VH-VL binders against Probable Rho-GTPase-activating protein 6 (rga6). Designs and how they scored, part 3

Target 1, 235 residues: Probable Rho-GTPase-activating protein 6 (rga6), of Schizosaccharomyces pombe (o43027r312to546)
Amino acid sequence: TNLCKFTFPTPECAPPSLLLPHIFAQCVHFLSLNALHVPGIFRISGSGPVIKAITEYFYSPPHFWLDETSEIFKRIGFPSYIDIAAVLKRYIMLLPGGLFTHKDILNLLVPLYVDSSRVKVPIDIRNEMAALCFSQIDSYVRFSILCSLLALLHQIATRTQELENGMENTKDSTLMKPEALGIIFGPLLLGNSSTDLSKSCPSGNVNDLMRFETEKARVEAKIVEGLIIHWPEVL
Short names: E, the ipSAE of ESMFold2; O, the ipSAE of OpenDDE; V2, 0.75 times the mean of E and O plus 0.25 times the DockQ between their complexes.

## First folded at step 1 (VH-VL)

Design g7 (framework fv_gevokizumab)
Fold by ESMFold2-Fast, scan of step 1:
Structure g7 (fold): chain C 235 residues (1-235), chain A 124 residues (1-124), chain B 107 residues (1-107)
Amino acid sequence: as target 1 above (235 residues)
Amino acid sequence: QVQLQESGPGLVKPSQTLSLTCSFSGFSLSTSGVGVGWIRQPSGKGLEWLAHIYWDDDKSYNPSLKSRLTISKDTSKNQVSLKITSVTAADTAVYFCARIGSSWYEDLYYFDYWGQGTLVTVSS
Amino acid sequence: DIQMTQSTSSLSASVGDRVTITCRASQDISNYLSWYQQKPGKAVKLLIYAASSLQSGVPSRFSGSGSGTDYTLTISSLQQEDFATYFCQQSYSTPLTFGQGTKLEIK
């Protein structure tokens, strides 16, 4: 695996001196600089052939930091924001073992972000406990991926809020809010973690299984939504 | 347009410290993945890499010269400096600074833009 | 240290010739190889990076090939301005090392 040293384009949004897989670094860098305002970013699937072309381009080192003048865009067309976002998302999806390396990370985060928690945790304690959870990630590369991803998602959500504050009717907006980003990234980031919620064995009944999966996805989405909103305080 | 320009003393006496400055424009060392290195070329000989510094202040030195070399950057001035202590006649060379490309890498890939070089002569 | 060997120190050629310059690394460098052109009194110029990628602004008559330990720079139709010294350089590991250089001279 090819790794590179990386500084998030907005330095205050992430820890200094991250270590990222080059494909992930290229996607985060490009999207942070060019794609914070794109309706449906990460939700829209993109084009399979274009995603493949971008992925193959990044596997052939070395390449200049991706920008409008990059050779790949002569082949596939600029801006390709949706497709580059899809490359980032698929990289996370295919990552062996997921991003959280501790089996119980989801159980640690549930009480901090989910409405059904028995313990109501104050915001300042919640942020401190979330930061402690991140410090327990065994791999600096996985830690760097999570930090740079949450920095990017926080910037998208912030830009959405800025743009929507100028809109007459926000119901028509397809810009990505923290809730929508949480729905997309919750299962991707947390889907492989065990939870006290999932320790109830679902019956072989299709309806019970579907209810279980729906509730698990809701919990995962709420956790990621909260991390996106409060990312600056977790840092 | 990317430009680099070396400056040095021209003449330095044996046992003294040689100080070189690289001033550049068209890029910043605050940009991820970017670095600046120093390469020298003694008269009639090949190119020898001395040191480099990356945007994150990561430094590398030629092991044969490491004890005598100090590289530093001033991001606000767009400058990279190299100091060589206890110079001898063997340090007489043209000294180049060059940008380490604007590309993804864990390892150094290439020097994409070079200065014109500054001649340093070590003699009494 | 990785040793870079350009076995030919000088090569004579005529305008219009196909010229090949070779470079051998003492170990596998996984295409972390660049080619440079040096003319007297001018800045060193990057021609090829990653063994085969042409630098922007470099004429298409220049090409790089090779893998592992063996690499080649080819000039498909030599022009008057191409008479210069050519260096290969590995960036697979520090210390960064250069070949001895191949001086391309008028026949």
Scores: ipSAE 0.000, ipTM 0.405, lowest interface PAE 18.1, mean pLDDT 80

Design g8 (framework fv_gevokizumab; at its last look DockQ between E and O 0.53; V2 from the best seeds 0.00; counts 0 for: pae E 7.2 > 2)
Fold by ESMFold2, look of step 2:
Structure g8 (fold): chain C 235 residues (1-235), chain A 123 residues (1-123), chain B 107 residues (1-107)
Amino acid sequence: as target 1 above (235 residues)
Amino acid sequence: QVQLQESGPGLVKPSQTLSLTCSFSGFSLSTSGVGVGWIRQPSGKGLEWLAHIYWDDDKSYNPSLKSRLTISKDTSKNQVSLKITSVTAADTAVYFCARSLTYYDYSGDFDYWGQGTLVTVSS
Amino acid sequence: DIQMTQSTSSLSASVGDRVTITCRASQSISSYLSWYQQKPGKAVKLLIYAASSLQSGVPSRFSGSGSGTDYTLTISSLQQEDFATYFCQQYDSYPLTFGQGTKLEIK
């Protein structure tokens, strides 16, 4: 009911004719056009009241696009890039059942991106197998969310690399590298709902469970980092 | 609770095969995600990872030594064995076995170690 | 192969001192790093995994920090039992590799 047809602004980065929740589409569209350079994007927290207002305003048409003439912004001021990024993160975090409904998706992706015990899979095979995993997503809306998000994160990573290459001396910056984006989005994209961690934990004790959760998060981050870097090739 | 103990020949002649056994208790290699690895340390020198065997019998070897190494397990005896063929004086070291926990075909470190066994290759 | 470098081979300190031991990787290892303690005649002990996570049963005076290529083990108030050799190990990529060790001695 609150879905819309979406075309990613840089058409090479995503399949055409995606189907997104209205609020998600607005956030992705705005950020892809205006916020590829923003320090700390997705890392810095937004304003709770502003996030709530944006979410409520874009629940359904007629408000399709963030612009300065929208009535809500006359009342609250135009939201920051950080606020809009926080709306997008919150939407993914609250998605029932996560983005992938198949609980084994992490085990399918680990050999492709995280396998310190094995020889790495050749990149052509890796990208084809990743694309196959994504084609098995049982909801076109979830597929659209994944594609539009990875397209946006790839653009941010590319812009970060361009900005750092233009610097006379490379320094640590608050710009978002693939590693940092992977840390933020790994658990959000690859986490599953209601997993029985005792089945996945070899010994089942509390200390092993804490270590299991820590390592799971790092594996998820590494996979998403790799997807961001190689996203155009997975398409 | 978790304990590992290495056993080996102490002295081996050059060109022979070195055989090592890790006996352990407090865990089983039939448990999903469990692995056992071998690490060695020449006297006064650093640690070198050699090989790893997982609960599902998957194996990993240090590529610089892979042609000379064979790792195997006997789950019913709680033992892991390592063989190193064609030994030289460079193989003189203390040999450790250690447990790892793998979560997603991925084991980074070793949470319990044996005390080590010295193997000397004379000459 | 990823080389792990501990630039200090030995370090002298007194009980109560705050001690730092450093480890550098030849490429980014994304915090896939562990710290070990080795004493003569005793089993090697895992102290820190994932660069900063404290292993169960390890005293809270031990802590780890760092990211990318540069990592640090800190002992906030050195105790008599802490005099040992300390190794870092990366587990980002095979082969698994260790630092050369830093021996912490009584002064």
Scores: ipSAE 0.053, ipTM 0.625, lowest interface PAE 7.2, mean pLDDT 81
Fold by OpenDDE, look of step 2:
Structure g8 (fold): chain C 235 residues (1-235), chain A 123 residues (1-123), chain B 107 residues (1-107)
Amino acid sequence: as target 1 above (235 residues)
Amino acid sequence: QVQLQESGPGLVKPSQTLSLTCSFSGFSLSTSGVGVGWIRQPSGKGLEWLAHIYWDDDKSYNPSLKSRLTISKDTSKNQVSLKITSVTAADTAVYFCARSLTYYDYSGDFDYWGQGTLVTVSS
Amino acid sequence: DIQMTQSTSSLSASVGDRVTITCRASQSISSYLSWYQQKPGKAVKLLIYAASSLQSGVPSRFSGSGSGTDYTLTISSLQQEDFATYFCQQYDSYPLTFGQGTKLEIK
């Protein structure tokens, strides 16, 4: 695995330096600089051929930077920011076991970010507990990926909020609000956890199982939404 | 098949206590994630959530009515009871019980409803 | 408390029409929204949960959409049996709250 030292431009959103796979680091870096305001980023599907080309580019030594002058863009043309985002998303999707490999990570995070009348966690405690959950990630690479991603998503969310504050029409569905980002990345980050929650379905009927899966996805989304919103305080 | 049925006195005098019973079948309130809620609907008006009881005997009440509401369950009989004290004409409504199936949240929507029982508060 | 607002209390439509009912929450409810159908003398029926998930047994002509504070129930092609009152309900937080309902009447 080709790793590079990734430095975040915003230290408050992530550790000052992380060791990341090149493909991931470069995508995050590129997006953080260029694509924070791009409508529909991560939601709109990228071009399969472009994604493939970029992926192959990064898998070919030597290590390459991803910027406007990158050789890959001379070959395939300048991809959309959506395509770059899609590469990032795909990378995460293909990670075995997801980023959270602990079997109970979802259960640990649920009470922190899912509002219920039963469990109310003060924000400061929530952040500390979230950090604790993150500390359970044994893989430095996964930890780095997670932090980098959440930092990026936080930036996107922040930019979205800034844009919304200046807009009269808040109904623009193209803006990537934390909720929207949560919907996308919830399952990606938490869905592939080693926990087969299907066995924990209260009832054995198919309908209830479907509902369970739906709710699971929702909860995952909500968790990630919360993490995105409060990421600087979690770190 | 999931079924719920409400039963009540039909008529209650002001200041008295209204007792309602929800009998259900097709599910158990001992099952994790299962809850039963009470909802009422005055004639021509919207629905108002009253109280909820969960499989673990935890309870939630509408804050506006909390002081007057008591919800309980008898799991062995598949029944949930609701008591409303000091009733007034404002408590005249059709009362529904409904099942809530939630997996991660303890508040939820209602996938199965009873037919409702009309309760009139009158002197 | 989260207030649920259905701005349209009544709507007239014909069989075959596309019908849209809207529901707005006073704050974001993170898609913890359900739609119900109520008919006189019948039990309230869950149609949509989680804002867009179709309840088992409900016809596919029913669909839900929305996020944040704004949600929509759509009936793609209205059938005779669809004339009823429709309610939205949030279950994001206690107390659980319902919209005031939209009565769908025959034109």
Scores: ipSAE 0.326, ipTM 0.716, lowest interface PAE 1.5, mean pLDDT 86
Fold by ESMFold2-Fast, scan of step 1:
Structure g8 (fold): chain C 235 residues (1-235), chain A 123 residues (1-123), chain B 107 residues (1-107)
Amino acid sequence: as target 1 above (235 residues)
Amino acid sequence: QVQLQESGPGLVKPSQTLSLTCSFSGFSLSTSGVGVGWIRQPSGKGLEWLAHIYWDDDKSYNPSLKSRLTISKDTSKNQVSLKITSVTAADTAVYFCARSLTYYDYSGDFDYWGQGTLVTVSS
Amino acid sequence: DIQMTQSTSSLSASVGDRVTITCRASQSISSYLSWYQQKPGKAVKLLIYAASSLQSGVPSRFSGSGSGTDYTLTISSLQQEDFATYFCQQYDSYPLTFGQGTKLEIK
């Protein structure tokens, strides 16, 4: 995978001097500048052939930043926000080993972001503990992917809040809030964790296993929702 | 088959201590991830959560009632008990016990309930 | 504390009707919500957990939906045995809190 040095377009929203796969950098850069207000972004499926074309374009020179004059948009049309978001999402899905390095990451994050947790962490140390969890990621590339992704998701959530504050009825909005983004990215970012607080379902009962999997997905979503909301404080 | 059954006095005098027992079968409180909670329902009102106890003897209490509540378990008898001190007419309610599962520190839904036991606080 | 409000304390319906019961939280509960059915003389029954997941043994005519602060329980084709009181419960935050209940009565 070709790596490149990356500066997030809003420099204060991410650590300086990130190192990203070229494909991921292109998607984050383009979406951060052009697509914070797109209804259903990351939730709505893209076109398979278009996603393939965009992915192949990034494997071939030239390696210019994507914009409206890019050759690919003469073939697929512009803007292709949903499809570029789908390329970003698929890159994360195909990344072997996930983004968090250590097993037991759920054990560390549950007390910080799950309000029903039996163990509570005071809000004034929550962000310090989250930052410590991020420091345990043993791949600078994986760390950079996670930081740039959370910066993008936080920007999308912030723009959604700004736009919805101007709406008379927010129930009609399909813009993406932290809760919806958490549902999408929770399993992607945390689903490969090898350990959970219950270890495994003790009974082996199929009904208990189904409940376990449903609750695991909800907890993962809640953690990512919290990370999106509090991202500036974790930085 | 999971089954829970509450027992307690039908009548308690004001200022006394109310003692309730939940007897259950079909599961064990020695099993990791399993807990039992108490919920009450005053006449004409909604459900109010009171307390939880888990397999590892960890306990949670409703903050509004915490000073008056004590929950305990006897795993060998498959029983969970709740004590409420200094009862008043406001404690008149049907009291339920229910099973809860914990997946990541806590799960707050109750998948199996007892039938409930009515407690009236009156002289 | 999170307050749970069900929009009606009672509603009337006929067998075969589609019935919707609504529950609103005072703040976002991220789908940490369960629905219960209560009948006089019977144990309270869990119907739906995690806002939309059907409990084992519960008929498929029951479904749950919603997100954020607004949640609904739907009974697609009401049966005689469904006349009961329905409660929502949040488990996003302690203390655990319930809605006031919605009594479903025969029309």
Scores: ipSAE 0.255, ipTM 0.658, lowest interface PAE 3.5, mean pLDDT 83
ESMFold2 (binder alone), look of step 2: mean pLDDT 90; pTM 0.928

Design p1 (framework fv_pimurutamab)
Fold by ESMFold2-Fast, scan of step 1:
Structure p1 (fold): chain C 235 residues (1-235), chain A 122 residues (1-122), chain B 107 residues (1-107)
Amino acid sequence: as target 1 above (235 residues)
Amino acid sequence: EVQLVESGGGLVQPGGSLRLSCAASGFTFSSYGVHWVRQAPGKGLEWLGVIYSGGSTDYGNEFTSRFTISRDNAKNSLYLQMNSLRAEDTAVYYCARDYYDFWSGYDAFDIWGQGTMVTVSS
Amino acid sequence: EIVLTQSPATLSLSPGERATLSCRASQSVSSYIHWYQQKPGQAPRLLIKDASNRATGIPARFSGSGSGTDFTLTISSLEPEDFAVYYCQQYSNYPLTFGGGTKVEIK
């Protein structure tokens, strides 16, 4: 993979001097500057041929940042926000070993962001413990991907909030809130570090397995929702 | 509930034309891409082409000049216009829904019709 | 175009046995592989998405693995309804292509 040094467009939203795969950096950079207000971003399916054209474009030169004058947009048209978001999402989906590589990460994050019978952790301690979990990621590239992604998702959620605060009826909105983004990215970010389902399902029943998978996805979604909402406090 | 039903197949002479239809029900048709896949008797599956929710189309190389995919969202229908048919176009033609799920990639076929037989023979 | 080669062409097994089906791509497809099951006279059914993710309603005995050029579909313990033809499909490059299929038949 071709790596590049990356500075998130709004520096206050991410740690300095991140190291990202070129294709991921291009997608994050473009979407952060151009696509915070797109209905259904990351949820809506794009065009397969367009997604492949974008992917192939980034595996070829150039080293210039993607913008409206970029050569690719002569082929696929501008804007291609949904398709660029799909490339970003697919890149994460195909990462070997995922972003949180330790099996215990899910258990560490649950009491910080998911309602439980345990006494709630104070906000200051919660943020410090989340930061500690991030510091335990054994790959600087994976750490950088996670930080830049959460920065982007936080910006999208913030823009959604700004726009919906001006709406008369928010039920008609298809803009992405933290809850919806958590549903999409929860399993992508945390699924690969979770307990093996074949070991965790005591009955071996298909219905029990499906219920377990559904609950696991709910918990993962809740954690990512919380990380998106409180991202500036974790930095 | 969710289903696709093909129609319009039949016997056609070489060089002839035929239009296949695919009727969708039980889901929001306009939100999904839809593919055409064919299978010659006793042979494997062959991808023919697609029309995505946004209207973009793509085809297998051998089909670009002879086949056209279109859709009518108001009628919940997908069409395949086939021209200059050859004996090797004899196959069961399936329409299949592109998978719409934020968890998965693109170009997966989660719902299939039962197929309609096209026979190209003199 | 990307060619997918499935092996074996035919697999003769008894109910209760494990089935292992192979799909090899002529070039890397990352994890952009789906698996389908087709019974005689029926349309195909989606089994596995993106190499390893079971489709909705698919029994736990079906699992997929692999990346790059080598992919495997495993049926841990064959049931009578599992005797069918299985196809892999790639979506890494256009045109989309299917493998030639593996027929799992009763011994």
Scores: ipSAE 0.000, ipTM 0.402, lowest interface PAE 18.3, mean pLDDT 80

Design p2 (framework fv_pimurutamab)
Fold by ESMFold2-Fast, scan of step 1:
Structure p2 (fold): chain C 235 residues (1-235), chain A 123 residues (1-123), chain B 107 residues (1-107)
Amino acid sequence: as target 1 above (235 residues)
Amino acid sequence: EVQLVESGGGLVQPGGSLRLSCAASGFTFSSYGVHWVRQAPGKGLEWLGVIYSGGSTDYGNEFTSRFTISRDNAKNSLYLQMNSLRAEDTAVYYCAREGLYDSSGYYEAFDIWGQGTMVTVSS
Amino acid sequence: EIVLTQSPATLSLSPGERATLSCRASQSVSSYIHWYQQKPGQAPRLLIKDASNRATGIPARFSGSGSGTDFTLTISSLEPEDFAVYYCQQYSNYPLTFGGGTKVEIK
């Protein structure tokens, strides 16, 4: 029930006038200003007690802005950017029904972003089809969460590219690329909108279920990777 | 093959100390939080504590003064230092990985467990 | 600390029957419950994450439900390999705690 009007810090990266839960808005805002260049962001687990303390803080009135001067930092100490990212990620994990509400959304997005797809879509049509998929989200709040998240992930990926272009050797870089972010967010954004695993392999053996789960995760990761890379074209 | 293997268990006298090890293989150990969980013979599971990927630790209240968790990322190893052992500490000790999205996707969900190592505290 | 109470302590059933296992928390844990299966002489195995999400490789006959203080693990039709002890675990508050377990045994 704690919603706020939100403008993403780089206006060209998100639709204007989004509507977000306070906890999500503050984490996105904080990370977009402070944490685009943090190694392992979203991949590395945070501290459970710190994540819980931040989460409870935003669900206890009154709610305050999360920044370096926030009163909560006096109680729990200064949390790492990893902890703030973990709060954001946990919020998405706990959303009832996920962000895409259509069971077939995975099948709609495969031809747009997965190179192994049998159906190839021209680039100029891809952006229109992706925008159509986003317009199918019937909750403005969920639409706003998805748009602000993809804007943040795109900014992180862009910053990673900028920093790595300046490096002599990138193989030791732990900065987050679109591929890595896709692996993390693929299941979170698309897992609940896909057909049930049990429907595809009812009473199947464990090996068949594992193959299906692995391929599903790969496809979900590729879709989110594509959405991150091409996010400005979808807006 | 993602695996955790505990070692260092055995018979120890009351008041003694023992250090358990947990060797990790098949995954990037430094990226994961890892936990110690014990189980007394015929009893349920009891959480001891955790060391996060960033190196900070949390313990169950009963363990904070006697037990210390540490890790060596270069050796892909997790440790549990146990001091002032009591008969009540007799248990199988498990190390367990908390999952990331590529394997489990949820915090403090123990997706990979070791086989356990038995610690017996007896005179 | 949050206390998790599992009931019944022992559930005696035959293969093919439906098993329903309860886990009650002493205070609200939202959906922050995981379920594990432990067979004799083995380490626990993750079954259900966040109250209702099956872990990788877990058969469809296992399902979880509930929120707040009341949680349920259901096995729709028991197979011989399902006779084991089942534990719920909360991650809402530190210290992390487990329930006392429900032993599902052959009648």
Scores: ipSAE 0.000, ipTM 0.428, lowest interface PAE 15.1, mean pLDDT 80

Design p3 (framework fv_pimurutamab)
Fold by ESMFold2-Fast, scan of step 1:
Structure p3 (fold): chain C 235 residues (1-235), chain A 121 residues (1-121), chain B 107 residues (1-107)
Amino acid sequence: as target 1 above (235 residues)
Amino acid sequence: EVQLVESGGGLVQPGGSLRLSCAASGFTFSSYGVHWVRQAPGKGLEWLGVIYSGGSTDYGNEFTSRFTISRDNAKNSLYLQMNSLRAEDTAVYYCARDLYGDYWEDAFDIWGQGTMVTVSS
Amino acid sequence: EIVLTQSPATLSLSPGERATLSCRASQSVSSYIHWYQQKPGQAPRLLIKDASNRATGIPARFSGSGSGTDFTLTISSLEPEDFAVYYCQQRSNWPLTFGGGTKVEIK
């Protein structure tokens, strides 16, 4: 894995001096500058051959920041926004152990972002607690991945809000809102944080296990939705 | 149990069309990319194409104009529409699940048992 | 497209012997080679992914190695159920391609 120093394209949206895997940095940089308005971004899987071509391209030196003039686009066509987003998403899926290193991270975040919690946490305390949770990530690379990802997702959500405010009919919009992004990234970012779900269950308990898994996915989605919405406050 | 079952194969005349189906069970079908792979009698394996969880498709160059892959997640089903069939298309057609869903492993961990398509006059 | 050449086409051995199967790519595929086993009348089964990673449920006697253009599948001691056709497949570039296969048969 090649690592590189990274500055988010809108510097105020992320901590300075991040350290990212080169392929992840390329995807974040490109999408932040070019793809905030793409319908179905991250939800649509993209083309496998194009995703592979992009991935292999980043392993072959020399490389510059990906843009319209990049050599890869002569072969696969421009702009391939969905495919570049798919490369980024799959990179996260491939990370051993996920992004959070603390096994109880899900339990720490539930009271902050899930309305089913009995404890109502004031917004300023919530932001402090979220920042504290991020400080428990013991890998600077994983911390950098999470920060740059949330910065990108927040930008997409903000651009969606701006564009939809100008629409006469938002019912037909397929632009990505925080709720939809939370559904996609909830399991990816938080799915491995808990070990309380049994992998071996008697068939008589299948319905109970399914209800538990559905509720867990809902909670994970709500946490990531909240992190996306309130990302500037956590910074 | 995780399973894929192909159907729709049979005898077709040259120039004809045929639609193959692949029924998935035992896993969250909508989360996985699925491939079509064929094998002529006594010959090797040949990759046809893929449809990923989001609905995007890709094909081998020889198949782009004649074959179309689609899916219906509500029915847990994968389809292969075959047009302008030739004698060379005679083969067993397999559907196969991409390892780990929406992942570019492009490794086939679960296969159907295949359905035979014979193109002959 | 990337062409994969498997050799030998047929390998005749006895149970207990070591089998070594070769797969050569027309250009570098890094480590992106998978191996499959196919028995007569059956669908293929995944053996090895990305050159050397054994798939779930595959016996330890199967191992893979190689990088770039030269890859090897090794069966350390053949069992009766191992007599089958073996295919390599590359995932480096599109379209995905398979080798022509190596038939491992009883002497």
Scores: ipSAE 0.000, ipTM 0.428, lowest interface PAE 14.6, mean pLDDT 80

